# VH-VL binders against q9nrl2r1430to1533: the designs that were tried, part 72

Target 1, 104 residues: q9nrl2r1430to1533
Amino acid sequence: GGVHELSAFEQLVVELVRHDDSWPFLKLVSKIQVPDYYDIIKKPIALNIIREKVNKCEYKLASEFIDDIELMFSNCFEYNPRNTSEAKAGTRLQAFFHIQAQKL

## First folded at step 3 (VH-VL)

Design n6i (framework fv_nezutatug)
Fold by ESMFold2-Fast, scan of step 3:
Parts: C-alpha cells; sequence; structure tokens
Structure n6i (fold): chain C 104 residues (1-104), chain A 122 residues (1-122), chain B 107 residues (1-107)
C-alpha cells in the first residue's frame, strides 16, 4: 500500500497487540507445547509475522492485510474448541478488528 | 438448503427414556459444525440441552444432571438425544439446531428444525 | 449460569411505530448476544448476532445495540409481519441461556 495505508496498518496492528485478548495471537503456536497444531493448521500466522510484513511494505492492498488478519482468526477457530479461552479471546479480538478495519 | 428435522414419540411415560432423532439434509453431519438440542416448555422460554461436534465431542447443560446423552450416526446423517428418567417437567417442544464458524466469528443458532412436541404423561 | 432478563414481557404497538426491547445479563458477556423472532407454531428465526450484526436477509428496520450487560433490539418502523415473540440469547459461556421472551402484539 501507500504511505497512508502503511501508517494505518501499523496503527491497527499496534492496537491489536495492545488489546487484552491478543495473547493467543502474539507469536506462532509452539509445536513443543501443542504438537498436533501444525498437522491441523496448514497456513500458520501470528501478529508478529503480520507486523513484520507491514514493516517490510509487503502488503500492496488493504485486502491483503485484512486477509492475513482473518486467516489468523480462522486458524484460531479451526484449532480451538469454542468454549476455550483462546476461542473466546479470538472472537472478541476479531470483533474489535472489524470495527477498526472500517478505517482502512 | 441445509434442513433439520426432528422425529420421535409424541408421548412418553414418566421414568422412561425419551429418544429423539434429528435428520440433517443438504449437508453432512461430519462437516465442521456443532449440532445442538434445545427445548421450549409450554408457554415458557428456551432451554439449551447440549451439543455434539462432528469429532464426537459433546457438552451438556449441567442442570440436566447427566441424564442426557447426545450421539451421532454419520451413516444415516443423524444425531440423537436420549433423556433418561423423564418427568412431567420434560414436556416441551424439542428442537435440533446448528451453529457454524465463519471468518467473522460465529453465528448463534443459524438453522433450526421445525420442532417436535413431547408430552410426558401416564 | 448467566441469567437473561427481558423487558417488557409484552408490548402493544401499531404499524409504523418504533419499538424497543431490552435484555439484561446477570454478568458481563461482552457482545455475545443473539436475538430471535418466533411466530406461533414455528421455530425461532435468527435476527441479530454479536449484539449488533444483522443476519443476512433480515430487514434493515431491525437493529441491535449494547455490550457488557445491557442490550437492546429496536424495530424502527413496525410492519404487520413483525408481530411475534422476541428472545435474546447469550453465547458467551455454556450453558447457553435465553431471555424469557417479549410478546409484540397489535394495538
Amino acid sequence: as target 1 above (104 residues)
Amino acid sequence: QVQLQESGPGLVKPSQTLSLTCTVSGDSISSDYYWHWIRQHPGKGLEWIGYIYYSGDTDYNPSLKSLVTISADTSKNQFSLKLSSVTAADTAVYYCARTDWYLSGEYAFDIWGQGTTVTVSS
Amino acid sequence: DIQMTQSPSSVSASVGDRVTITCKASQGISSWVAWYQQKPGKAPEPLIYAASTLQSGVPSRFSGSGSGTDFTLTISSLQPEDFATYYCQQYDSFPYTFGQGTKLEIK
């Protein structure tokens, strides 16, 4: 994206990282702690990877940025049962994201 | 296009086991959905009974004291409810329903069966 | 368990009226509220999920608002087909719980 879009992406990622419900999404899931994760999730992603892509100017369109954030939430809901703290955190953070993404 | 339909006896005697079946058409119960049972007492609100996930995992309303079993028969594309030791308080319309995941989060109950009336009486 | 309390239990209104129904949770449930419409002899139909998101195909005169413990369903201009019973539901935690219902009647 443009300079304005890059600033907007960075601002939104920072807001997501600072959100109380970001803890399941800050870093990639550990294979040591969750050995079957990568058998189930074929396109792993996390906020640290997305932020790095923003900083390297790898998103050319807002839709590409939004797709990566949505993939992150989709992975969470695919792996984690609905009554888990991870799934609940993901649902709240995704709702927050959708409100903020209206600015993109 | 996905439809749910309940079936079972309309009359059950006290102390017996109530057995209901939900037939799913237009999709497989082996799809990545939660399949639920909900009931509605005459003139009252709705009460969630429990769910089964396509993996076979189940969870039940604690108020039913482990009297509930939900199971799935993937070959018939059905899931069923068994409620043991029924009393007059179990008289209700019983619904099966679905919840789905999507990229924007989850819907509550997006598809419901038409409901089947169960009366517990001698 | 989380208790959901609706107000009013019944309301009488005329076509064209603005109608509001409220729902209160006994503890914080963020935005995890859905609203359903039920007509006599039929299953409930979904109207709103995540407190404020309209279900596909539902008319825009329906809207939802609220977060935490206090939630509202609004019908901006009542139509003849809107006379029904309305239920709120929390899906923040198991067991899922419903309000007692609000019956919307012709004045």
Scores: ipSAE 0.005, ipTM 0.545, lowest interface PAE 15.9, mean pLDDT 85

Design n6j (framework fv_nezutatug)
Fold by ESMFold2-Fast, scan of step 3:
Parts: structure tokens; C-alpha cells; sequence
Structure n6j (fold): chain C 104 residues (1-104), chain A 122 residues (1-122), chain B 107 residues (1-107)
């Protein structure tokens, strides 16, 4: 059970990282390059942080893992106007995530 | 569990090249982590040496950059440090460590090897 | 390079004491500081990252605070296993730099 579920989370994170549209999500948004980001986004998260949480067994429920992935997309759409490359990448990666998550 | 283990000679002669290897288990060096070398001089603080990422990208402490090479062997799940032209000042405990990049230039070290003592002496 | 200066260099304390160690950066580093514990003959172990986030498995008696240039590690009720050397590390700017260490000794 739990060990198998954690393996599935790791596989899913790896698939997300390898996706062409993962580039806005690989690490936390730069404070220098985007100075107003942390004024707008109060719960920042990125794939590297989510992967670390998986590896440290910090997700007790599959729903907690899914919530963190969805928070990442929600932050993207909150900050980035719909016509930006970031928002477009987020839309495609989120759709990919929903398809892959069906296999959990 | 993630474990890192250093190996290499405990004694190196001045002017020679120090070669150390870090063997990683419980994680892949091809993962979304940076793999670091850090040293500690006798009775002194910690000094960051450099890192390698699975892409082959490396960066080194500017104070050591001309002397340091870090490389990876993904088939053995190992990464290695070469420090050329060593002197007595390179006598230290050498650690390998894993780091995660949270910001554009920053990482802290969440797993460390046990350390290997290197003495530079004739 | 950013210089990290710890104070005090050593502190003597008794089991049950509240201990505070301070770390000062030579320039602003936001919250990008980590704290490590090192016992004799052992590798450093992470305690705190992002100034105040406790590393998994670390006892709740450890806490971190601060932002900008001034950072503090606090042990609320010292235990025998806590006698060690403590290091801060900044990871705001390359190259990564460490404080000189604070040795926590038995009184």
C-alpha cells in the first residue's frame, strides 16, 4: 500500500518534470526576475519541492499530493494572464497531469 | 533511505591530484537534485567546493575553480571530485551532499555522506 | 561573497536551558538560510531551512527565525544529545557560504 503509492507519486512527478511544458514549474519563481510574484502568491510551490516531499514521505494521503500539484497550477493561473506562455504551458501540463493521475 | 558514501585515498602528496568518489544509494544522481562536494578544514568551518547536475552542468567555488573538476558516472550512480595541485591547505574532511535548488542560485544540503579524511603530506 | 558571522563562537549550557544562536549575513539574504548540527566525528545534519522550516525528523524543540540579515536558531529545552557544533548557511547568492560555527558545550 503506502510504499506502492509513494512509488506512483514519484513516477508521476518524473513524468511531469520530463514534459515539454514543465519549464515554468521546475523550481520556485525567481524573486529577482519576478519581484511582485510573492506579493500575489502566498503559497508558492514547484515540482522540485513536491518531489522532495514525496521522497521524504510527507504525503500521508494521495489527496495531499494531488492538492499540491493543483496548487502549483492554481498559482500559475492566478499570477499569469491567460495569453502568456506560462499560462499556456500550465494549461497543457495540467491536462497531461489529469490524464496521468487517472492511472493512480 | 538516501545514503551517500565517500571513498578515496586518505593520504595525498603535495602537487598531486586528489581524487574522491561519492556512491549514492536510495536515489538516482539523474534525479532533479544537485550533487555537491563540501569540505571542512581541521578545527574550522565548512567550505563549499562545487556541484554537478545530471545534465553534466557543473559550477565551482570561484576560489577553487581553476583546480576543481566534478564528474558523474550515472551507470554506477557515482559522482567524483578531482582537485589538482594539492597543498597542505587542502587537508580536510571531504563530504559529498545532495542539494535541492529552491531559488535561481540557492540550495541547502539535505543528505550528507559520512565524510572522508584527506591529509596532504609527504 | 556573502559572509556569515555566528554569535557566540561557543556557549556553555545545562540540560533544560533555552539556547539561542545568532547568524548575521553581510548583506540581505531574504529567508535563504539553513541551520546544521554537527556532532564530533559526524557529518552535519540539516535542522532548519528557509530560515524557519523544520527539517523532517528534527525535534520540535528546535526553531528558526529571522529574515534579511539577522537569523536565530533556538533550542527551547536543551537535551544531552544537543551538545554539538551548529552552523548557518546562506543559499541566496552563489557561492554558498557557512558561518564559522557555534560550539554548544556542557556547563
Amino acid sequence: as target 1 above (104 residues)
Amino acid sequence: QVQLQESGPGLVKPSQTLSLTCTVSGDSISSDYYWHWIRQHPGKGLEWIGYIYYSGDTDYNPSLKSLVTISADTSKNQFSLKLSSVTAADTAVYYCARGLEYWDSGTYFDYWGQGTTVTVSS
Amino acid sequence: DIQMTQSPSSVSASVGDRVTITCKASQGISSWVAWYQQKPGKAPEPLIYAASTLQSGVPSRFSGSGSGTDFTLTISSLQPEDFATYYCQQYDSFPYTFGQGTKLEIK
Scores: ipSAE 0.000, ipTM 0.583, lowest interface PAE 12.3, mean pLDDT 85

Design n6k (framework fv_nezutatug)
Fold by ESMFold2-Fast, scan of step 3:
Parts: C-alpha cells; structure tokens; sequence
Structure n6k (fold): chain C 104 residues (1-104), chain A 122 residues (1-122), chain B 107 residues (1-107)
C-alpha cells in the first residue's frame, strides 16, 4: 500500500495492542503451554507478526491487512471454546476492530 | 540498542547455589519476549538451561529442572538464574539471551549477553 | 531430546574458499534450524534462522539450506573475519538443542 494506508495500519495495530482484550493475541501461542494448538491451527498469526508485516510494507491493499486480522480472530474462535476468557476477549476485540476498520 | 549483561561470582564452591543476574538495557523485560539462560562447557558445546516469559511463566531443560530456578525483577529490569548443588561439571560460561516469539524466529536467539565465566572449585 | 550432529568437527580453509558445514537432526524438524558464529572469548552471534533466512546485517556470502533432517551452512567466499566456530540449533521442540560445533581454521 500507499504511505497513508501504511500509517493507518500502524495506528490500528497500536490501538489493538493497547486494548485490554489484546492479551491472547500479542504473540504466538506457546507450544509448551498449549501443545495441540499447532495440530489444529494451520495458519498461526498474532499481532506481533502483523505489526512486523506492516513495518516491512508487506500489505499492498487494506483487504490484505484486514484478512490477516480476521485470520487471527478466526484461529481464536476455532481453538478456544466460546466460554473461555480467550474467546470472550477475542469477541470484544473483534468488535472494536470492526469499528476502527471503518477508518481504513 | 538492546544489550544484555550477565553478573555474578566467578568462583563458587561445590554444593553451593550459583546465582547469576542478567541486566537488560534498551528494552523492557516486561515486553513480550522470552528471556533465556544458556551455558557453554568445553566438549558439550552450548546447553539451553531455561527461560522466563514476561508473564512470569518459566520452563527448564529437563536435565536441570530439579536444580534450576529463573526469576524476574521488573523494577530493576533484570532476570536471574539460581542453580543449586553445583559441582565441577557446572563450570561453564553462562549467557543470557532473548528470543522473539514470531512464527519463523521463535526459539532463535537474536541478542546475547557477553557471557560470564563461572568456575566451581574448592 | 533431538540430537544435532555437525560435520565436520573442524575444517581448514583459505581466504576465498567455499566452505560447507552440515548439521543433521535425529528426527524431522521442518525448517526450524538456526546458525550462530562464535569467535574465541565472545558470545555466539546470530547468523541464520528458519534454515535459510539471514539475520539483518549478515553478509550475503553466508547462506543456509535444508529441511527435515539435513541442513547446510555455506560461506561462498571465505573472508579473514569468518574464521570462527559455527553452531547449529534446532528450535522445533523443547529442550532446544545445539550441534557440537564446527571449528573453521586457517589452512
């Protein structure tokens, strides 16, 4: 993408990282803590990976950025049952993202 | 610029507890990195000891698990290693190191301290 | 534990030579291999991760390849500052394990 779009992606990632519900998404899931995660989730991603891709100018279109964020939430809901703190945090953070993404 | 620096006694007597500290500058140990201890003994090469994550979670090499404790002091930006009941086999250079928990680099040590030599001898 | 075996244990070479160091894992580790360079009295320095990705600032004469169990570090045109010991490391599973090292020395 353009310089304006990259600035917008950077701002949105920062807002997501600072959100109280970002804790399950800041980094990739530990293989030790959750050994079956990588057996179930085939395309792992986290905010630190997305942040790096923004900084390296790897997103050409807003849709590519949005797809990676949505993949992150999709992985959360696939692995974590609805009643877990992870899934609840994901639900709230995804709602926040959908509001902020209107600015892209 | 991120820098890690080990400190502790250069000489420890057999059966005592070895205590080493890693001081981090240029970054916070409260960041989402794993902070590791690794040692190097001639003949064995490099041996991973364990890590502490910024949440306080730890894991240790099974060969050392009953002897090792890693802890963090976020107010001093330090993390520390305690190795109990040392013997001459624990004579080594001890390094602290960091990894970034990203899919392709998770478990890759991108920053190392300079190392501190520990001799276990009476 | 996954055992990492390097070959050779030492290699003698001249400036300008192409040097190849091999690392073999006792079981499949996909591409989860890193390479480090260590000079006497100094800490290991990161060179390569994910078998083939160069650390920022590492000269392009260094390259890595391999997947599964067999991995290679290549220095295409050896420079004087490259005489060091090289270590491979697997990071597929805990505990992380290193090769025994390959000492690259002047012929």
Amino acid sequence: as target 1 above (104 residues)
Amino acid sequence: QVQLQESGPGLVKPSQTLSLTCTVSGDSISSDYYWHWIRQHPGKGLEWIGYIYYSGDTDYNPSLKSLVTISADTSKNQFSLKLSSVTAADTAVYYCARDIPEYYSWGYFDYWGQGTTVTVSS
Amino acid sequence: DIQMTQSPSSVSASVGDRVTITCKASQGISSWVAWYQQKPGKAPEPLIYAASTLQSGVPSRFSGSGSGTDFTLTISSLQPEDFATYYCQQYDSFPYTFGQGTKLEIK
Scores: ipSAE 0.000, ipTM 0.572, lowest interface PAE 14.4, mean pLDDT 87

Design n6l (framework fv_nezutatug)
Fold by ESMFold2-Fast, scan of step 3:
Structure n6l (fold): chain C 104 residues (1-104), chain A 122 residues (1-122), chain B 107 residues (1-107)
Amino acid sequence: as target 1 above (104 residues)
Amino acid sequence: QVQLQESGPGLVKPSQTLSLTCTVSGDSISSDYYWHWIRQHPGKGLEWIGYIYYSGDTDYNPSLKSLVTISADTSKNQFSLKLSSVTAADTAVYYCARSYEDFLGYSYFDYWGQGTTVTVSS
Amino acid sequence: DIQMTQSPSSVSASVGDRVTITCKASQGISSWVAWYQQKPGKAPEPLIYAASTLQSGVPSRFSGSGSGTDFTLTISSLQPEDFATYYCQQYDSFPYTFGQGTKLEIK
């Protein structure tokens, strides 16, 4: 896209980063802390990587940006059982994202 | 300048618990480092035992997991290894070491203690 | 567990020689390999991490290369202080594993 699309993506990523439930998503999952994560999750992603892609103008369509955010949530729910604090944070943050993404 | 120093008994009897302590000195360690124990058997290579993170989280080599406990005493800037039910196979030089992890998961042992020799013998 | 196999197990060389040591992982580990030098009676010291990045203070005659399963440590012009045992280590997954070591001996 355009300048408007890039500004909207940056603003949305900033809103996600500032959300109380963003803590599992700020950076890639640690291999040291979670050694089996990368055996299960084949396309790891996090908000810092998505923000870098926005800043480098790598998203050409809003759908590409939305797909990366949804991949991040999908990875969370695939790895983490539903009763975990990570899965609960992901559920709330995903709902927040869906509301904000309607502006795109 | 960061320095690590192992201490503990040089001789342990079979079936007893081996207890080693690593004292960290030089600077105050306040960052998110991982603190490890690694051993080297006579004539063999290196074997990773386990770590403790500054948060208190631990993980251990699966081959040793039921026998190993690693703990930290932040007031003394120390972390310790307890290995229960030792046998002659646990005779080795024991090292403590530090690692960090970047956002891509790059982690290696950047500082090591000098090592302490432990012999398991009756 | 990921097995790290070094070759050769020992090598005899002269000062000024180019020396290469190889390390093979039993599965793909990207670039998450470190190399260490150990002198008799001393702890291992890091030389290289991320397969090819020199540790601060390590002489430029040391270099590392490789990705996936095959990795190489090269010493471009061997010096007297380089006679030691060299170990590769993977840090892709737990448990961390080391190669069996390569002893570099005076010819």
Scores: ipSAE 0.000, ipTM 0.562, lowest interface PAE 12.3, mean pLDDT 85

Design n6m (framework fv_nezutatug)
Fold by ESMFold2-Fast, scan of step 3:
Structure n6m (fold): chain C 104 residues (1-104), chain A 122 residues (1-122), chain B 107 residues (1-107)
Amino acid sequence: as target 1 above (104 residues)
Amino acid sequence: QVQLQESGPGLVKPSQTLSLTCTVSGDSISSDYYWHWIRQHPGKGLEWIGYIYYSGDTDYNPSLKSLVTISADTSKNQFSLKLSSVTAADTAVYYCAREGYLDFTSYYMDVWGQGTTVTVSS
Amino acid sequence: DIQMTQSPSSVSASVGDRVTITCKASQGISSWVAWYQQKPGKAPEPLIYAASTLQSGVPSRFSGSGSGTDFTLTISSLQPEDFATYYCQQYDSFPYTFGQGTKLEIK
């Protein structure tokens, strides 16, 4: 069985975090390691921020949760050229998300 | 089931453009997949040529980039490879392949065409 | 580009043998390796993806392992239909690259 104490949003975030392609998305991009990131990306977000919002019950609608996850992927594809490991990880994780999000 | 079938001339003269088409059945090329071209030189290994994503975005092997164009015709459910200024080194079996998401685990090239042999000779 | 190096280039084996083929990436690629089997005159057929996940319909005698840079394909008890050429492929980043292949031959 499922874990009924965990919300659908928490269950999905846990599955995203556990996915092998989550590594570019676990935490906010470092300004020290990637100095131009925040000049290009105006609404940064990561899985740790989304999980914190889930835990604080800040998502009132599934669409708000989905919008934050999609923003995360949109930022990845805006910053990273398509031939990068980051963009490839983002493409695979986004496809996984779309399949899992059908349960929401 | 999804099937991919390559077609094109088996013999091309040096300096001409090689044109190959991949016809997709059982699925739409407008589906959320990468559509690839790969080739295999006689007695050698596999070389990735490039892809077209369902959005129309393309990327090509840097060793071939100036010579390659991949395009899609959604009305015919086909995608095509053009390789310009061919030489004898372009003699190979050419494959098309679909890269899709399987079993919630990863994208990878799960369906391949049977291959079409291209000989570049005068 | 990520270089994929396979060893050995060929291996001779008998039915019932355990066969191991290795593949080394020039840089870390996590688990993003696929293995293909190719018989003469045929297209490559997927065997394994994500380094260790068996493609549906592939016999359980095939297994894959590894992460980072070092990957292995193992056939636990070789069958007559397994004599073929095997290729590894990384799909961590473009351009996609393949190993040079390992030909598995009858001893």
Scores: ipSAE 0.006, ipTM 0.576, lowest interface PAE 14.1, mean pLDDT 85

Design n6n (framework fv_nezutatug)
Fold by ESMFold2-Fast, scan of step 3:
Structure n6n (fold): chain C 104 residues (1-104), chain A 122 residues (1-122), chain B 107 residues (1-107)
Amino acid sequence: as target 1 above (104 residues)
Amino acid sequence: QVQLQESGPGLVKPSQTLSLTCTVSGDSISSDYYWHWIRQHPGKGLEWIGYIYYSGDTDYNPSLKSLVTISADTSKNQFSLKLSSVTAADTAVYYCARDYSWDLGEPYFDYWGQGTTVTVSS
Amino acid sequence: DIQMTQSPSSVSASVGDRVTITCKASQGISSWVAWYQQKPGKAPEPLIYAASTLQSGVPSRFSGSGSGTDFTLTISSLQPEDFATYYCQQYDSFPYTFGQGTKLEIK
């Protein structure tokens, strides 16, 4: 709880942002580039939004933080066929997240 | 109107640290954009160096390893590149650039500075 | 790192010609390709993103196509101001990588 958990969330988000496979997750998916994305994905999220929520102390429990990260990956796999670069990046980044999240 | 402008030394000696600054006008570097450094080496084309995000987070090209530091000075609306232990291979035109738009999710470069030429020579 | 290879390295053409430049990625990058035009002494300017989407203000004679590993930039009717160097860029993954450039020269 508290300060320790917030510090851990910040560290983990920084590690995710710095990972080579984070590029599909840094910002919200483009409405211009992918016009049907928001017809399919009803709860869009990205690392910049998650980090803002961490900085504003909006996560009260580690489970809430983990749920947002998992939502991000779930959205990726729902929209993107498994043979795409986005899905492959998501698979690798999610595995990295699961290892790091053991510290939470 | 967004404008980016590079400034720094035109000549740097081998083994020294190259320091460049990008001054941004028409937008705040505290806006939700990624701010990048890119260089153009004669014969090699364009090479991405790294970025800084408005939160202060950075990422760097792995080929440059621990040699690169990018930092921001929000009071001056500037972000800067330091490249340590330079060699002749670091001779290039250096550009600062912004990602297309955070709210559109476009990760390519929509605004570039004019570029500044850096020569590494003794 | 993803390698981007452009062909040809240079092309000589006349005003009114149709010009095609190709770009190959060393691995699948979906549609995450941008194209830039660079004139001597100037910074690169964006032309196309997402392989085929034209940047606002860019003339309709420019078009892009492709997905996966093979991408093309086409100029349907070359104008005098189009003589420049063209670069492709992948933004599928970090580090971002660029092609070596294609120089479009007057015949």
Scores: ipSAE 0.000, ipTM 0.526, lowest interface PAE 13.3, mean pLDDT 84

Design n6o (framework fv_nezutatug)
Fold by ESMFold2-Fast, scan of step 3:
Structure n6o (fold): chain C 104 residues (1-104), chain A 122 residues (1-122), chain B 107 residues (1-107)
Amino acid sequence: as target 1 above (104 residues)
Amino acid sequence: QVQLQESGPGLVKPSQTLSLTCTVSGDSISSDYYWHWIRQHPGKGLEWIGYIYYSGDTDYNPSLKSLVTISADTSKNQFSLKLSSVTAADTAVYYCARVFDSEYYGLPFDYWGQGTTVTVSS
Amino acid sequence: DIQMTQSPSSVSASVGDRVTITCKASQGISSWVAWYQQKPGKAPEPLIYAASTLQSGVPSRFSGSGSGTDFTLTISSLQPEDFATYYCQQYDSFPYTFGQGTKLEIK
């Protein structure tokens, strides 16, 4: 990871955060609000964690960054039934991500 | 880069209120971090005091009960600790520190201030 | 409150030695343990989080292990800059609590 790659990761995370469908992904799911979430999802992640990893230069390869974003979507679809607003937002945001990630 | 810097009086009289401020640079306190106060008594280990989050939510060590207030001034990018009715037992080095908003993912206190020494004496 | 107990309280070692420090929680805390290094007059610096994950920039000679109640910090080949006090911390529940510290001293 060069300086240009780190800038690209930061730009992409910012675009994801600003997207209308980012609301389920901004922060980790609350254990108080959703008590069974952490019984089902063993590798929780959210955009704020991914952004922190980008800022600390923890992604050595673009594939590692992409894997964390894909894990976030995978967790969404595993926990949320397909007809929920969370799953629908995830589907649209994932499509947006796939288009943007082609530039990485 | 992110830096935290404590400031306040080095000497406080018993029964008075201790007031300390942490100035943050390189990041906004209105962010995805919890902003904490931690102290270290001479010859003892570290003691967690409490935190504030950008929402205004706070949590305090129960051992300090109603004696602690943590507040934020987002316009100055600062957060502050008030400890009322101090005694000699409150003599310590006081640190401000941050934790990323992810206790469930398991992140540590990643940045600390250098610490400020507070002595409670008449 | 969860009590964190470190062992030993002090250890004397030579450069090149393998050093092991242990930390025991009074109740199960899964993997929610961090380790910090503190040098005299300085703030603690994070070494390890989630029991076994190295903090960015920390040398690979440091490693952590354990889960539940028993945790270990290992320095595989001690360097001169490693002489310091080491603290474990649980962040499973509030209030956060720290071990009493282990002072690593020059033999």
Scores: ipSAE 0.000, ipTM 0.581, lowest interface PAE 12.7, mean pLDDT 85

Design p5 (framework fv_pamlectabart)
Fold by ESMFold2-Fast, scan of step 3:
Structure p5 (fold): chain C 104 residues (1-104), chain A 122 residues (1-122), chain B 107 residues (1-107)
Amino acid sequence: as target 1 above (104 residues)
Amino acid sequence: EVQLVESGGGLVQPGGSLRLSCAASGFTFSDYWISWVRQAPGKGLVWVGEINSDSSDINYAPSLKDKFTISRDNAKNTLYLQMNSLRAEDTAVYYCARDLYYGSTFPYFDYWGQGTLVTVSS
Amino acid sequence: EIVMTQSPATLSVSPGERATLSCKASQSVSSYVAWYQQKPGQAPRALIYDASNRATGIPARFSGSGSGTEFTLTISSLQSEDFAVYYCQQYDNWPLTFGAGTKLELK
């Protein structure tokens, strides 16, 4: 249910944040240092925003939470070539997420 | 235990060349960008450059562009800095450091080697 | 380039006292500041990242704060092993830049 799903969302976000491969996803990319990022990525998102949405009870369904996490990974793979450390971190973190998301 | 160990420093004449090595252990070397950072005697830290996991992307500090070449050999878990046309101003301890990105595409450094001293003098 | 200015250049304190070190950026760097400790003859050690987050294994007496252009590192109860040079670094913009350091010395 809803209470269990919200508890699971918070636990999962904390596990993602603590994961070694979370570094590209912790906060939004700086527009000043990476100006072309926001020309390419139209729906930016990061773990700090997702965590805030969880804390404010903005996710009513597990699918909404999963969609935001998947958007985060999709943005990573769209912007970063697959040979980059960002894309490699994203691939590993996404695999970890898919295993943990089975709890939802 | 994450370790980075630099070697190859020493005394060189002006105009000389030197290749520094950084041996990595205790982590999956091929998963990380790695940087070189130097520190002149009694001075602060100066970022030299960085190299990505597969050597397809290498970035250098603008003030040091065209002087150094960074490369790596993932099979040997080793990072290199090729230094050519050395001048007295290149005298410094050279550190390798592991890049870590936190909400940014530019790094800070979570682990550093002990450094290797390069002295350029006649 | 973004210039990082640390003050004071030298801070003389006694064990058990509180030390507060300042780092100012010439333009906003958001929260993208790291702090390092360096003892004589040793490599820098990461203390703080993202202005306020302690790196792994760093004692609770070390804390960081700030955003934009003004940042501080606080050591709440100095131990003998804390006498070292401390550097701040911004990683908001290229090229990466460090402050000139603050030396903590025994009074």
Scores: ipSAE 0.000, ipTM 0.560, lowest interface PAE 15.1, mean pLDDT 86

Design p5a (framework fv_pamlectabart)
Fold by ESMFold2-Fast, scan of step 3:
Structure p5a (fold): chain C 104 residues (1-104), chain A 122 residues (1-122), chain B 107 residues (1-107)
Amino acid sequence: as target 1 above (104 residues)
Amino acid sequence: EVQLVESGGGLVQPGGSLRLSCAASGFTFSDYWISWVRQAPGKGLVWVGEINSDSSDINYAPSLKDKFTISRDNAKNTLYLQMNSLRAEDTAVYYCARGYLSFGEYPYFDYWGQGTLVTVSS
Amino acid sequence: EIVMTQSPATLSVSPGERATLSCKASQSVSSYVAWYQQKPGQAPRALIYDASNRATGIPARFSGSGSGTEFTLTISSLQSEDFAVYYCQQYDNWPLTFGAGTKLELK
């Protein structure tokens, strides 16, 4: 039970959004500012989209939620060289996610 | 740091109305469920009701639903309790209490205001 | 509604002793129980949440335990500032409900 048992997915997305390293992941990469991004990344996703899917109850299994989060990190590492601030932020946030996802 | 400050209490006659305010500071007010809890002189704590971050979900103690209305103004970081048809048994200190992070904290009251006294008497 | 029953109503103890306060729920509330301390003229202060987790800044002498319908708050090695009223609260179901309180007083 628990009268305010919030979705575990909702809890985790909020923790990710509030993390200091979430800045590359908050919204979709701008097509205008980074036009080659969408030539390289075929399944773009960001925390605002994942949060909307959680709010609409679109995840039926924890694996589906985890897959979307991992896709977000995979896209980051595919587009951004390892020495970039984006890739470094992604590495730290992904480690944080792996620890929190153990609760799912 | 985190602060909740209630105001608006005072003496009101039976059948009267009163509106309480709770001013929040030191945290992102729009992220939290906030509750009203009252305590009659020398008695225990009684939950009045709560409101979620965007006002889409408001819950009341069944005995109080018809006489109290909870609302909030996130732009002003302020919570309100409108009290109507007041009776002597509504005499109490009214506290606002931060219930939970809207999205993922366990629902308990981690911070409380100092309270504001409402006295219903002729 | 879920009724929370606290016992004893008043507990008389001496500084340095251990105090154990009881809280019983009329039906299972899992671990969704919090404990609060209240001193005269002051707002309640959170001590314990989820039955056994200490809230921020709460000394280690405060501990909570229990699940289902029976819960306890234990204060080891009582200090003078611990004499207060203690309330348990369930947040498993609507409406949220508190016990009537246990007053901890000097022997």
Scores: ipSAE 0.000, ipTM 0.564, lowest interface PAE 14.1, mean pLDDT 86

Design p5b (framework fv_pamlectabart)
Fold by ESMFold2-Fast, scan of step 3:
Structure p5b (fold): chain C 104 residues (1-104), chain A 122 residues (1-122), chain B 107 residues (1-107)
Amino acid sequence: as target 1 above (104 residues)
Amino acid sequence: EVQLVESGGGLVQPGGSLRLSCAASGFTFSDYWISWVRQAPGKGLVWVGEINSDSSDINYAPSLKDKFTISRDNAKNTLYLQMNSLRAEDTAVYYCARDYIGSYLTYYFDYWGQGTLVTVSS
Amino acid sequence: EIVMTQSPATLSVSPGERATLSCKASQSVSSYVAWYQQKPGQAPRALIYDASNRATGIPARFSGSGSGTEFTLTISSLQSEDFAVYYCQQYDNWPLTFGAGTKLELK
């Protein structure tokens, strides 16, 4: 992973955040809004956390970055029933991510 | 009622250090992300950074991350901003603000403190 | 970072008139925009979130609209207490950024 890979991670996170379907993934949920979330999801993560890891150069390999993004989607599908707006947004954003990740 | 009260501001010389506090009441402090936002005299609002409920995640504005450290003490319902190597450009009113995160979509500062003035001057 | 540009910098209006304040993002922020009111010597107060939703306790004369890159705050039938500085803010991407503000002043 060179300087080009770090720039690519930053650009991809920006594109994900800007996507209309990013809303379920922007930040971690509060205990007040979804109190059972943390009982079900053992490794919570969101785009703001991933972006900070990119900014701090914590991803040394593209696979580490991809694993965190995939964990985010996996958590979404584990917690949210298939017919929810969250799960539908997650499905579309994950498809977008898979296309963009081919550039990594 | 929800209240946030900042303290610790004052006059400090260039190169000096200062620690600001924000005392929270009227809500479960440990359930919320809290932000620091500053405003230079006659200027607009600038986001400084935020900290999550258990201090495991702290995010800073990239231009400010080497100057400031955000921390919190949930037992005391208090948020802190440690400021080191202060320069004239850091002169501002410093606000603490509560991050409201709802429906995975909604994110805004629903409550703000009154602010505390930090003046960096000789 | 996403730059938020507010216009005009100052708007001179009389009580009872309608004021329209503009906010433009340097890239699409979907509807992830909030508006705040700040009176001299006071902390900001939340007015609008998610571009068009009024925060609790905010009078109906305040309304927000827009999506993508262009947003507006409208104040119908201005009251004397509405003369203040108004800020827009995006929360689509980090770092969080505010516009420079629009000052509503008495004509």
Scores: ipSAE 0.005, ipTM 0.576, lowest interface PAE 11.4, mean pLDDT 86

